# Designs tried in a protein design chat: VHH binders against StAR-related lipid transfer protein 7, mitochondrial (STARD7). Part 6

Target 1, 216 residues: StAR-related lipid transfer protein 7, mitochondrial (STARD7), of Homo sapiens (Human) (q9nqz5r112to327)
Amino acid sequence: FQSSGVQHHPPEPKAQTEGNEDSEGKEQRWEMVMDKKHFKLWRRPITGTHLYQYRVFGTYTDVTPRQFFNVQLDTEYRKKWDALVIKLEVIERDVVSGSEVLHWVTHFPYPMYSRDYVYVRRYSVDQENNMMVLVSRAVEHPSVPESPEFVRVRSYESQMVIRPHKSFDENGFDYLLTYSDNPQTVFPRYCVSWMVSSGMPDFLEKLHMATLKAKN

## First folded at step 20 (VHH)

Design p6 (from i3 with T59K)
Fold by ESMFold2, last read:
Parts: C-alpha cells; sequence; structure tokens
Structure p6 (fold): chain B 216 residues (1-216), chain A 126 residues (1-126)
C-alpha cells in the first residue's frame, strides 16, 4: 500500500540551485534580512546586477503539507486570496511530462506597471525523500506574445520544497522557497526594497491564511 | 535552534559492538523522523538508518541490515544506534540528523542552519 492522493509527474524537479559566484568565482553568501516567528528570509546578490536571489525557510504546525502543496497549485483559488493577481491561467498542459505552462499577470508597487510572466511549472511528491517539490521557470510560449499592457518578465525561477514533520496528511512541516531572477533581466532597485519589506512577507502570510481556510 | 550531540564512538575490534547516543534539544523531538548518517574516509555521506517520529517504522542501509538497530526514547529526547558485528568497512564519522536528505541538509547548511550534530568517530580495527 502506497499513498496516491497527489499527482506524480516525471522527471523529478531539479534540486535547489548551486551558489551564485562573484567576478572572481567565489560563491556569494546568503544574508538574513528577516527573522519572523513562522519564517526567515535570506537574499544573496546576483553578480553584475542590482538584483537578488531569495530564500525562505518556514514552519507551520496548524495545516498539513498536502494542504499547503495543493493550495499553491490551485490557480482559481489563488486568484481569490491573492489580491495582487490580475490573471493566472493554465495555457497548456503536457500529459507526457506532467508540466504546465501558465500566464501570470500581477500588480507591482506604484508607480511600476503591472508585470506578466509566462512560466512552466512541475510538481511532484517524493515519498522516498519525504518531500514535495514545486518548480517554475520562465519560458516563451507562442500563445502568449508580449502585450503593451504589461512588462514581460523573461527571467524567473522558483522552487518550493515542503518536508513533512510526520506525514503528508498530518499537521506540521518545514518548507524552503528559493526565488531568483536570471542575470540577463534588469529589475529596478525599487523592486528589491519592496520585495523584502512587503512583497515576500505579505505573500507568505496570505498563503498561510489561505491554506488554513481551505483546511476548514 | 536544532541541537544534536552524538556520543559513544571509539575504537573497537572487528566483530565487536558499540552503542551510539544522540541528545536532542531545540525542537519537539517526538514530532520528527530521525536519521543516522555516516562518512567513511574519502567518501560522501551515507544514510545508515532512519526511524519515524514515533519509532514505529525503521529503515536500514543494505550494508548494515541485521547488524545495526536504530531506536529512540521520546521521553528522553534521545536517538540510539546499536552496532553489532562491526566490520572495518563501518569505520566512519557517524552523525545524528533530523530527517536527513542530502540536498535538504546542504540547502539549510548554506543558510547556517544545522540539522546534523558534529558527529562521533567510530574506528573498527584489529
Amino acid sequence: as target 1 above (216 residues)
Amino acid sequence: QVQLQESGGGLVQPGGSLRLSCAASGFTFSDYHMSWVRQAPGKGLEVVSDISYSGGSTKYADSVKGRFTISRDNAKNTLYLQMNSLKPEDTAVYYCARDYSPEWDKWLRELGMDIRGPGTQVTVSS
């Protein structure tokens, strides 16, 4: 007997990214920028840019890993709880690989124009290693050309790893979120400040609340 | 802050026995799966054994099945590894770890978060 309540797709998502290097080839170090009750936030600079890679470690004991995993995959529910989302739609689903292409349009802080992302995501449950993984990266898709309404973000990577304390269906887990921009994409310095002060913390809090409400 | 401290390592002859202990603090021990991992000279980390949060389920590397026994005492926040019929190939540093996964351990250590103890040396030699 094996638990089969979560979609499994091959190939398994790639592990967390290797370290970022400076101009002399030395690995950049992670700097903690927030230490809260339920999560900690780090960043490290992307060499040659004003942008950062971000990493979050968090813990919740009042929702299950499977609930937390599923809420992040549910695009219709996300639009209800994440007020920054203007549009979030699955454009294409590949049955063979199990990957999905999404179009995501989101508000950015005033005075910045709204941004849009086209990205492929994959997700899996790895029972042997006691983890669930969601990975995303920016791609091009002919059905979603650039629009003058939005600023297209062409370099984007995200990986969420969720590790149950006990089981996938009992309360309690740790998670690690890694988010990074590709060095060829220029992001305004203002966005970096906003991400730390509001963007990431607010997203994580709302995600927790949304997971708790979906549980009930 | 997770704190794990191994003890009980030492020098033993082939065929001998040794019992490792790991004292845990800084987290709710009974909520977490636990692991013993080892690093032999010149080799990477190998998971020796895992035990579920309650102690109800255990796993062993093929190389130690039938010789090693993992156990835990949740009332004492302590993890154990009983090692019998020791072989020279068992020579390694043995680490107590909270639900070990190679990449999870690596990612957290990059952030300064340790979920392994400092380790205890086991040497099997005649």
Scores: ipSAE 0.808, ipTM 0.908, lowest interface PAE 0.7, mean pLDDT 86
Fold by OpenDDE, fold request of step 22:
Structure p6 (fold): chain B 216 residues (1-216), chain A 126 residues (1-126)
Amino acid sequence: as target 1 above (216 residues)
Amino acid sequence: QVQLQESGGGLVQPGGSLRLSCAASGFTFSDYHMSWVRQAPGKGLEVVSDISYSGGSTKYADSVKGRFTISRDNAKNTLYLQMNSLKPEDTAVYYCARDYSPEWDKWLRELGMDIRGPGTQVTVSS
């Protein structure tokens, strides 16, 4: 009974495909989501989140950069032309830097609760580089506690750069708005972000109209 | 869409002269400030010269002051750069740009919007 020793050839080591994870952080490309007469809107996903950052490029030729800039700083006037504003108040002002802390309460689409924002706002006019800049960032403030009536938005960032075509006081400019927030809601996948569908476009159109009205 | 096309670049000896032209289309040329920017090998973009929308004001980098002259013809939608007394250090790709700043250019490029032309090569060599 000659026991034929079946030489079990050891399985060849599976070549570890060194996945060259070229983790080159693939800078997520901006996706155009809207193309209108006066502006275009892009979005890109924020890494590690289900949120988007938005960017708007727009051009107006019928108002001056200064007019457009000033209307955005006028909180009392905004209460008149922006129907979504429930509350907009300056809570604190730094005289040295010119920065302001604002409390902003705004309507959200039904059936969502209204949201409130506490943020610091800064602005600058750079004549050398021919630009105006408006920057807002969410902050906490002890005089503005959370309310059960509103959902506090804790993450909020907005930057607008205005570039005059000719000068700050002549008609014509380009602007670039970069915006992100966490509204603390899960929008159904089928719902085009209200921001893209109505929120941002309507705001910009109203802002333009408000600027035109203020000029007259 | 903004279209800019540079021309007039080439090879020239030190001390020589070139005249660059930039043809503009796709926007109201007379409403915008214009710039010449350059990129030398291994270096970043440098603003060479600026001109106001009307042509009434001009600015120059210190490195080219007294040698280069920026001008524009709004009727022809054309920007010019006269370069005299050229030096080897002037070797670069030269771009015409609309309302140029490094940050603005970067942000718009990220969106697929170009405010610079494809550029023209200028080589100063003995």
Scores: ipSAE 0.872, ipTM 0.939, lowest interface PAE 0.5, mean pLDDT 91
Fold by OpenDDE, last read:
Structure p6 (fold): chain B 216 residues (1-216), chain A 126 residues (1-126)
Amino acid sequence: as target 1 above (216 residues)
Amino acid sequence: QVQLQESGGGLVQPGGSLRLSCAASGFTFSDYHMSWVRQAPGKGLEVVSDISYSGGSTKYADSVKGRFTISRDNAKNTLYLQMNSLKPEDTAVYYCARDYSPEWDKWLRELGMDIRGPGTQVTVSS
């Protein structure tokens, strides 16, 4: 009667499920970088990159939301008031969605090469929520291949929300612009300074002036 | 800077009434639509009532319709909420807010811009 010794295999060590500490991705706080009469500018770093996202809050009381909105949709008029524009063309219009694909070529500060953007633009007027929205996002388009003449910006996002104080056709509104792009340059620290110090602020000021001019 | 300060909250029995006030400063009050929003314990923010910049148009949540009345005095930079026939479910912190939407409030708060006041507690209990 040979007693078969039941080899008690020691219990395999329970794999300590390392608690996925929810890296609550510390939502990087917005840093105010500019405070002007009509707008404030914030930035926050984009996680995993050397790039920043920008946000502008502004208020105008001397133009209507609709005027300000319409000027931004007028690509031909923009070519007149924005000296940095080399090219701005609608290359495709989708009648169903109302979206437009645009090719935008712009000057960059010397000695940087000009950049070109291909992006889809959408807009909406929401009467119920009392807002206008303009959204742009980089896309690829077969009719706009990359050129050696320009550096293609492949990452670009812009969103502007316009909130009327009273109505779309009465003077006064707040707006919030959120913007990010990757201009494919390691902007020396001084170039980041350019976007903050001149790029965005100058654009907004020119846009305001263009709106005022168009009103008359 | 936008400043809003609510007052008039308190403890009231069911069926009772309260009148909330909101003092506004730091902006042209008469140019903005105003809202009352509330947050009940364990719940999100709810829009209670809206009033146009001129006071000519008002909106109410279904839960308060016929019981609450929003009004404003632009000369005094003050927003009001008359609350009648109060119910236990009306228990919340009530906030005065300028041009309120949940998204707009969120975005501005991320920037350190507050478009609503610190709130006033309303408690309806027997």
Scores: ipSAE 0.872, ipTM 0.940, lowest interface PAE 0.5, mean pLDDT 91
Fold by OpenDDE, look of step 21:
Structure p6 (fold): chain B 216 residues (1-216), chain A 126 residues (1-126)
Amino acid sequence: as target 1 above (216 residues)
Amino acid sequence: QVQLQESGGGLVQPGGSLRLSCAASGFTFSDYHMSWVRQAPGKGLEVVSDISYSGGSTKYADSVKGRFTISRDNAKNTLYLQMNSLKPEDTAVYYCARDYSPEWDKWLRELGMDIRGPGTQVTVSS
């Protein structure tokens, strides 16, 4: 009576379906790079590029949202307080949308060439949501061809949201600025350092001072 | 750093009342409008009520109008929400928020900044 030993074949290891970890593109985290009295600055790498997006959160209590907003719209006044401006002109206005096309030429740190920007600007005051918005985006314009004198910045985006503490016409607001550009330079480490250490912060400080001065 | 802390939540029967409080610190409370927002299970954030910096103006969601009352004590840095005639549909986590908008909240959170408290649970059940 030969007891046929039923060889229990061990169950084949169920192929662990490697769950497709959906590479949800891990949105790179914002890194704080500057903490100043009136604002904080963050940066985030732009995926697939050597560029950074910047974000500024700031607060002022000594100027009104409207004043701060209006100073940014005043291109003629900016030419007076922003020493880096070589040229700043509105080249086209759309009366229906309120959009403006601007040509902006600005100094860059030596030995870098000056850069010029052609961009559309749009702004809105949203009373219902209690905010002001200023948006800029690079565009091409036939009346503003590239010049050998300047390096054309073809990628530029800026968004500012202003949130009043009290009202548009009372002192106090928070703002969030999101900014990115491609200055067409292999950003030497020193350029990044410049933008972080002196460029944007200095601009914001000057903008604040210009706003204060405009009140008087 | 902005700090908000809600309290006063709990379990209540339909038709009952609760009073929520929010203690604020780390900013000039009297300079900001304040909001109550809520998140029900499986739903997004909903603005319940807003109050101006001085308390002179208030807004309410249609769903809570006539039942809820927002108020503030600037001297105590405290926001309040009186909730009367509570319904099962009011079941949610309730958050105190400074100058709330969904977009603003999202942006600031991405930066590691908070304009909302941790929330307090309100459950309306028989």
Scores: ipSAE 0.622, ipTM 0.841, lowest interface PAE 0.8, mean pLDDT 89
Fold by ESMFold2, fold request of step 22:
Structure p6 (fold): chain B 216 residues (1-216), chain A 126 residues (1-126)
Amino acid sequence: as target 1 above (216 residues)
Amino acid sequence: QVQLQESGGGLVQPGGSLRLSCAASGFTFSDYHMSWVRQAPGKGLEVVSDISYSGGSTKYADSVKGRFTISRDNAKNTLYLQMNSLKPEDTAVYYCARDYSPEWDKWLRELGMDIRGPGTQVTVSS
């Protein structure tokens, strides 16, 4: 997942609140649920469900934006630092659009079965707006049919936006992560509690540590 | 918490000059690019000028190039906009912003996080 420094085919930033309004058409409001040294976490109800969309704002001053971005794209390295990953493979790359399709299999907290995702991702560097963007969403792909081993997640979206403080190759940046999925569980409150208490915080801490280690 | 406060707006005749200031606090000012953005009556936001974190690089909207000068004093945590040869079309509310982008501004405002100040009115008329 080596960046050429040349702009890839861009995913455009999408309105991250699109389609999350109550039955009267009012947009649901973000609630802060965690405020830590390096990041803040909000959630917002997904109308008609017991699930939430999550948003993280974070800052690091000890790694570069390019390092942080590249570590997230490196699937072989992800499997080394993220112990929850069972499988993570690129199924298809489309050089015209710059899109990649991945199969991701991950542990979920006991007693939930492991889940798998088939998703398309795209990334871009927007020099004019001083940001890097990574967008992912669930898709179907004929090479990855459902398996009885795993619960297929069919609704999944993720957007990571990274804004350098100075430059892409100097330490310091802010980021905004927006995330939602439907884990297809009869225990939605357990999943929500786990996400706030350990799932998201642990992922972000491990990602930071993995980025620091990759600086060598 | 990002805090930005503009000052120096007012009423001025066409061809006149004004100097806007923006006091910054709640973040390491010298680590961030800064912007001036404006909103004319009945219009959306327009980026007037950007300046890099060090002050070494600047950019201007075509409509103000040659008339406006952005600058910063990192020791005083202050951003400036010198506006010369003012035209009625320059009438707007002027906002100081931290590394402005329309989408970034929108997303942070949804979370209650501001990257713009409250603005200062500039009116150019007879």
Scores: ipSAE 0.813, ipTM 0.906, lowest interface PAE 0.7, mean pLDDT 87

Design p6 (from i3 with T59K)
Fold by ESMFold2, look of step 20:
Structure p6 (fold): chain B 216 residues (1-216), chain A 126 residues (1-126)
Amino acid sequence: as target 1 above (216 residues)
Amino acid sequence: QVQLQESGGGLVQPGGSLRLSCAASGFTFSDYHMSWVRQAPGKGLEVVSDISYSGGSTKYADSVKGRFTISRDNAKNTLYLQMNSLKPEDTAVYYCARDYSPEWDKWLRELGMDIRGPGTQVTVSS
């Protein structure tokens, strides 16, 4: 696989404006929506949609970056600790890039039907830049057609960057998760944002606990 | 929230010395690698020096090696840069940074989170 090959580039630097958005192009800024002990959550609107992009900055000092990285890649372990997972399966591995295509079926909050995702992921350890990177995005795959049992999510992107405080094998790191999703719901985006804000702390806590318990 | 404040910059003649200081707060200073980065007029950011979280390992840009010394005092949460034999080419804004990376810096600044201080001007006049 390719290290950091799917990294989003930040928008160009803003020109100064009189207290409004920067420049004529009206670049959106991140709005903080949660500030917790172990992480902070921001959102920004996705132009032309009713959706938000989300960003999480978090810190753990009791697990290593390598443990945290590996727990997220281990699909069999994910199925054991994440009770929302109905199915999680590697469909294909691209031998050229090392990328993997996965089928993920997950519960959604009542009264929403379960959703399924077909996504490609890539991951790498970038020792020169002192970071680990995990990237995913929704794709189509002929082996996984849509099913009437689930609502297919067709727009999904996720990037996590993990930076060690000391080393990859000593406790302590920061991470930055950037995430956007179209769950295909009729609910207003403030309701969807509330659902993410309610579910994100629970997911991150379970991931942390799973990392503490894992042997890496 | 990470807070870094540089001091000790100023105007100095070629061949002179300056000692930069950086006061750190809002994080456990002794757990993080630290960097000095600089931006000369019309130039991009250049990493001048790095120091490991304990102070046990240091790196220097070729342009400053043998003239600059990075150090830290973890009990005082302070990073230092001793700058000797200064040259006009050393004229820049000097930034204290927490484990500097260009991309990481940009991503966190978009969130209003700084890993660099506001910088201190060093001017070496001929």
Scores: ipSAE 0.742, ipTM 0.861, lowest interface PAE 0.8, mean pLDDT 84
Fold by OpenDDE, fold request of step 22:
Structure p6 (fold): chain B 216 residues (1-216), chain A 126 residues (1-126)
Amino acid sequence: as target 1 above (216 residues)
Amino acid sequence: QVQLQESGGGLVQPGGSLRLSCAASGFTFSDYHMSWVRQAPGKGLEVVSDISYSGGSTKYADSVKGRFTISRDNAKNTLYLQMNSLKPEDTAVYYCARDYSPEWDKWLRELGMDIRGPGTQVTVSS
């Protein structure tokens, strides 16, 4: 009578349900990538993409908020001081909201093709909160079809907030620019470097200089 | 770098008075509007008072109007808040802030830029 020793298989260790650590969407931290005299530049990766969002904080003391703001609204003047502009036109204006649809064609670094943007632009002056706001967002417009000559940038967002130190008409203000786009090119690591190294900084410097020239 | 340091907080009985001071450095103090902001336990930030860069204009929250007085000495780079007739509901951490708005403060903090000081505790209790 061979007593078949029932080998009690030790209970399989309960799979510790690795608690789904709630991927609390670790708000990706802003990384400072540039520190210049008049502004600092940060970038943050856009989740799920190889793209970055950029943020610029800057200060000027030699121009007024209103001057700086107005220069950005003047598309004809921009064509004069921004050599990268191939085309910049207002294609539609909404009289009620004051919003404008713009078609912007710009040079990109060689050997990249030029890009064109179709975007709506809105601006506001908030006296109560002491700020000016300029917002642009990519849109589609039937009167601006895609062209084989340019690469259409379909994702584009820009927001600039201007905070006067004293008033809208006295010298001195801080500004915060938040910017993102998808130029539909896997920017080789090299192109990302271009936007950070020359694209955004050069634009802001030129904008400042254009503002200084316009006031004189 | 913007530096703000509050002082003058403490424990006071209801009906008492305190004077807060804020020492500012790292920027041209006289070019900026300044604010006192407070945070009570379990509550959000509340603007208590604003003063223009020149000191010519002041604003107060309704809750402190007639009791608090904001002032500044641009030569000394110092902001003040005289608090009279203090109430238990005035218990909070009080912050000195440069050109304060909730949105602006939030955006700059995300970048590691502080436009507020570390704060000073004011406790009104019997």
Scores: ipSAE 0.864, ipTM 0.935, lowest interface PAE 0.5, mean pLDDT 91
Fold by ESMFold2, fold request of step 22:
Structure p6 (fold): chain B 216 residues (1-216), chain A 126 residues (1-126)
Amino acid sequence: as target 1 above (216 residues)
Amino acid sequence: QVQLQESGGGLVQPGGSLRLSCAASGFTFSDYHMSWVRQAPGKGLEVVSDISYSGGSTKYADSVKGRFTISRDNAKNTLYLQMNSLKPEDTAVYYCARDYSPEWDKWLRELGMDIRGPGTQVTVSS
């Protein structure tokens, strides 16, 4: 498969401000849109587009960082707890780089077509900086051509950083999720942002519960 | 909201000593590793020392080993740095930080979330 940014050592998280400057070269600013007990959500415009980038900061104290990390990588388990998933398959694995290519098909609000993603992901543990990192980016793959059934999302980036409070195997951590995509909708971006804000609490709660249940 | 406040900086002659304190609030202090980080004039940030959440493990930059001692009092939510045998090259603003990492600090500051205090100036000169 096509792989860019492959590294000999665990990947460092990408700067999420790269290429996000206005016509004057000034960095776009983050605006908080949700401040909940367990997490906070921000957005900022992606310059030259009608899209937002999103960032979530959250904390859990009743599961370990390694459990939370592993639940997000387990595609078979994800299909059991995330009711929005129609299909989630690993298409290709590169054992040398640790990169994987996935095909993900997910429900989208009625009456719109479901969306599908083809993306490469990489994950690593950075002991020196006390963090775990998951990075994903949309790619093309010859084995997964576009289908008339779904709307192919061609622009997608995601970065999850998990920082233990104590250790990777003791309860307690903070996380930072940075995310953007182009779901190809006719809705204005404030409507799309409202949809993200409305769905985020439910998704994060389900992820938390799935992590707790995986302990047993 | 994480709140960190450093104190104890000042002007000291070479060979002198200072003791920095950092008062912490807005989080469970005993659950987090802590760091002292410094910025010398015209330089970037340098990690001086780290201490584990319990105080059971410590690390030091090579430039300060044997001269500086990090400690914490979890009952008082306070981090300390004892600095002995001070040199002119120790002149810097010293920051108390919650489990410092350059990238993590940068990303949180972009969101208006500070995990460093405002810093205290240490000046070592004749």
Scores: ipSAE 0.808, ipTM 0.905, lowest interface PAE 0.6, mean pLDDT 86
Fold by OpenDDE, look of step 20:
Structure p6 (fold): chain B 216 residues (1-216), chain A 126 residues (1-126)
Amino acid sequence: as target 1 above (216 residues)
Amino acid sequence: QVQLQESGGGLVQPGGSLRLSCAASGFTFSDYHMSWVRQAPGKGLEVVSDISYSGGSTKYADSVKGRFTISRDNAKNTLYLQMNSLKPEDTAVYYCARDYSPEWDKWLRELGMDIRGPGTQVTVSS
């Protein structure tokens, strides 16, 4: 009766899953990429993507917050001063919230195809906190199907906060613009360069000029 | 670059008074609303008082109303906070801030932009 000694193999030490606690979401630091007279531009990578988020801090002293805000809301006026606009239309307006769905088609640098955006826009004036806010976010809309003529940008977000120095109706304000989009192209270094070097800065300069012109 | 430097903090007994000053430079001081904010140990930032760019309007937190007075001298680029009837609960680091809001401060700090000074310690203790 050979007592087969059941060698109790000691339980394999449970591999302490070293919880990689180190994924403390190292908030990716903003990198300054441009320093101009009226604004500075930063970027940071969007985690898990090859894309960047952009942030612009700017200051103007020769126009009022309200003027600058109103010019941005005026789509018809934008068509006059923004030569990159192929199409800009309000597709839908919600009367209750004041939100608007817009279809925006814009030129891209050659040889890139033009891009079209469908996005909801919301704006508010917060007197209590002394700020104006304009927010845009990409949406789908059944009345604006994709076209083979344009590349649909499906991911788009923009937020601008305007902070008056004195008041909404006196010259002088700071603004902070946070922006990200996926133009559906691996932004070759070329596209990043365009956005950083000419796209956003040129737009902001034109916007400023348009605001000045509208004041007169 | 925006520069703000607080002074006048210190140790004071309950019921005592302090006058804080903030020297501002690097921007047109007279064009901006200014605020005093404070951070008590273990607590977040709290707006204590704000003053309009011209000095014509002032606001106070309920906790300091009637005891604190914010003022400014635009010619001297200086912000003041007169603190009377100090309480232990007023113990905090006090910051001078330009056009302060929590969100605005946070966003700008993320960019390495400071709109508030390094702060001055106020300790109210018997």
Scores: ipSAE 0.734, ipTM 0.879, lowest interface PAE 0.7, mean pLDDT 90

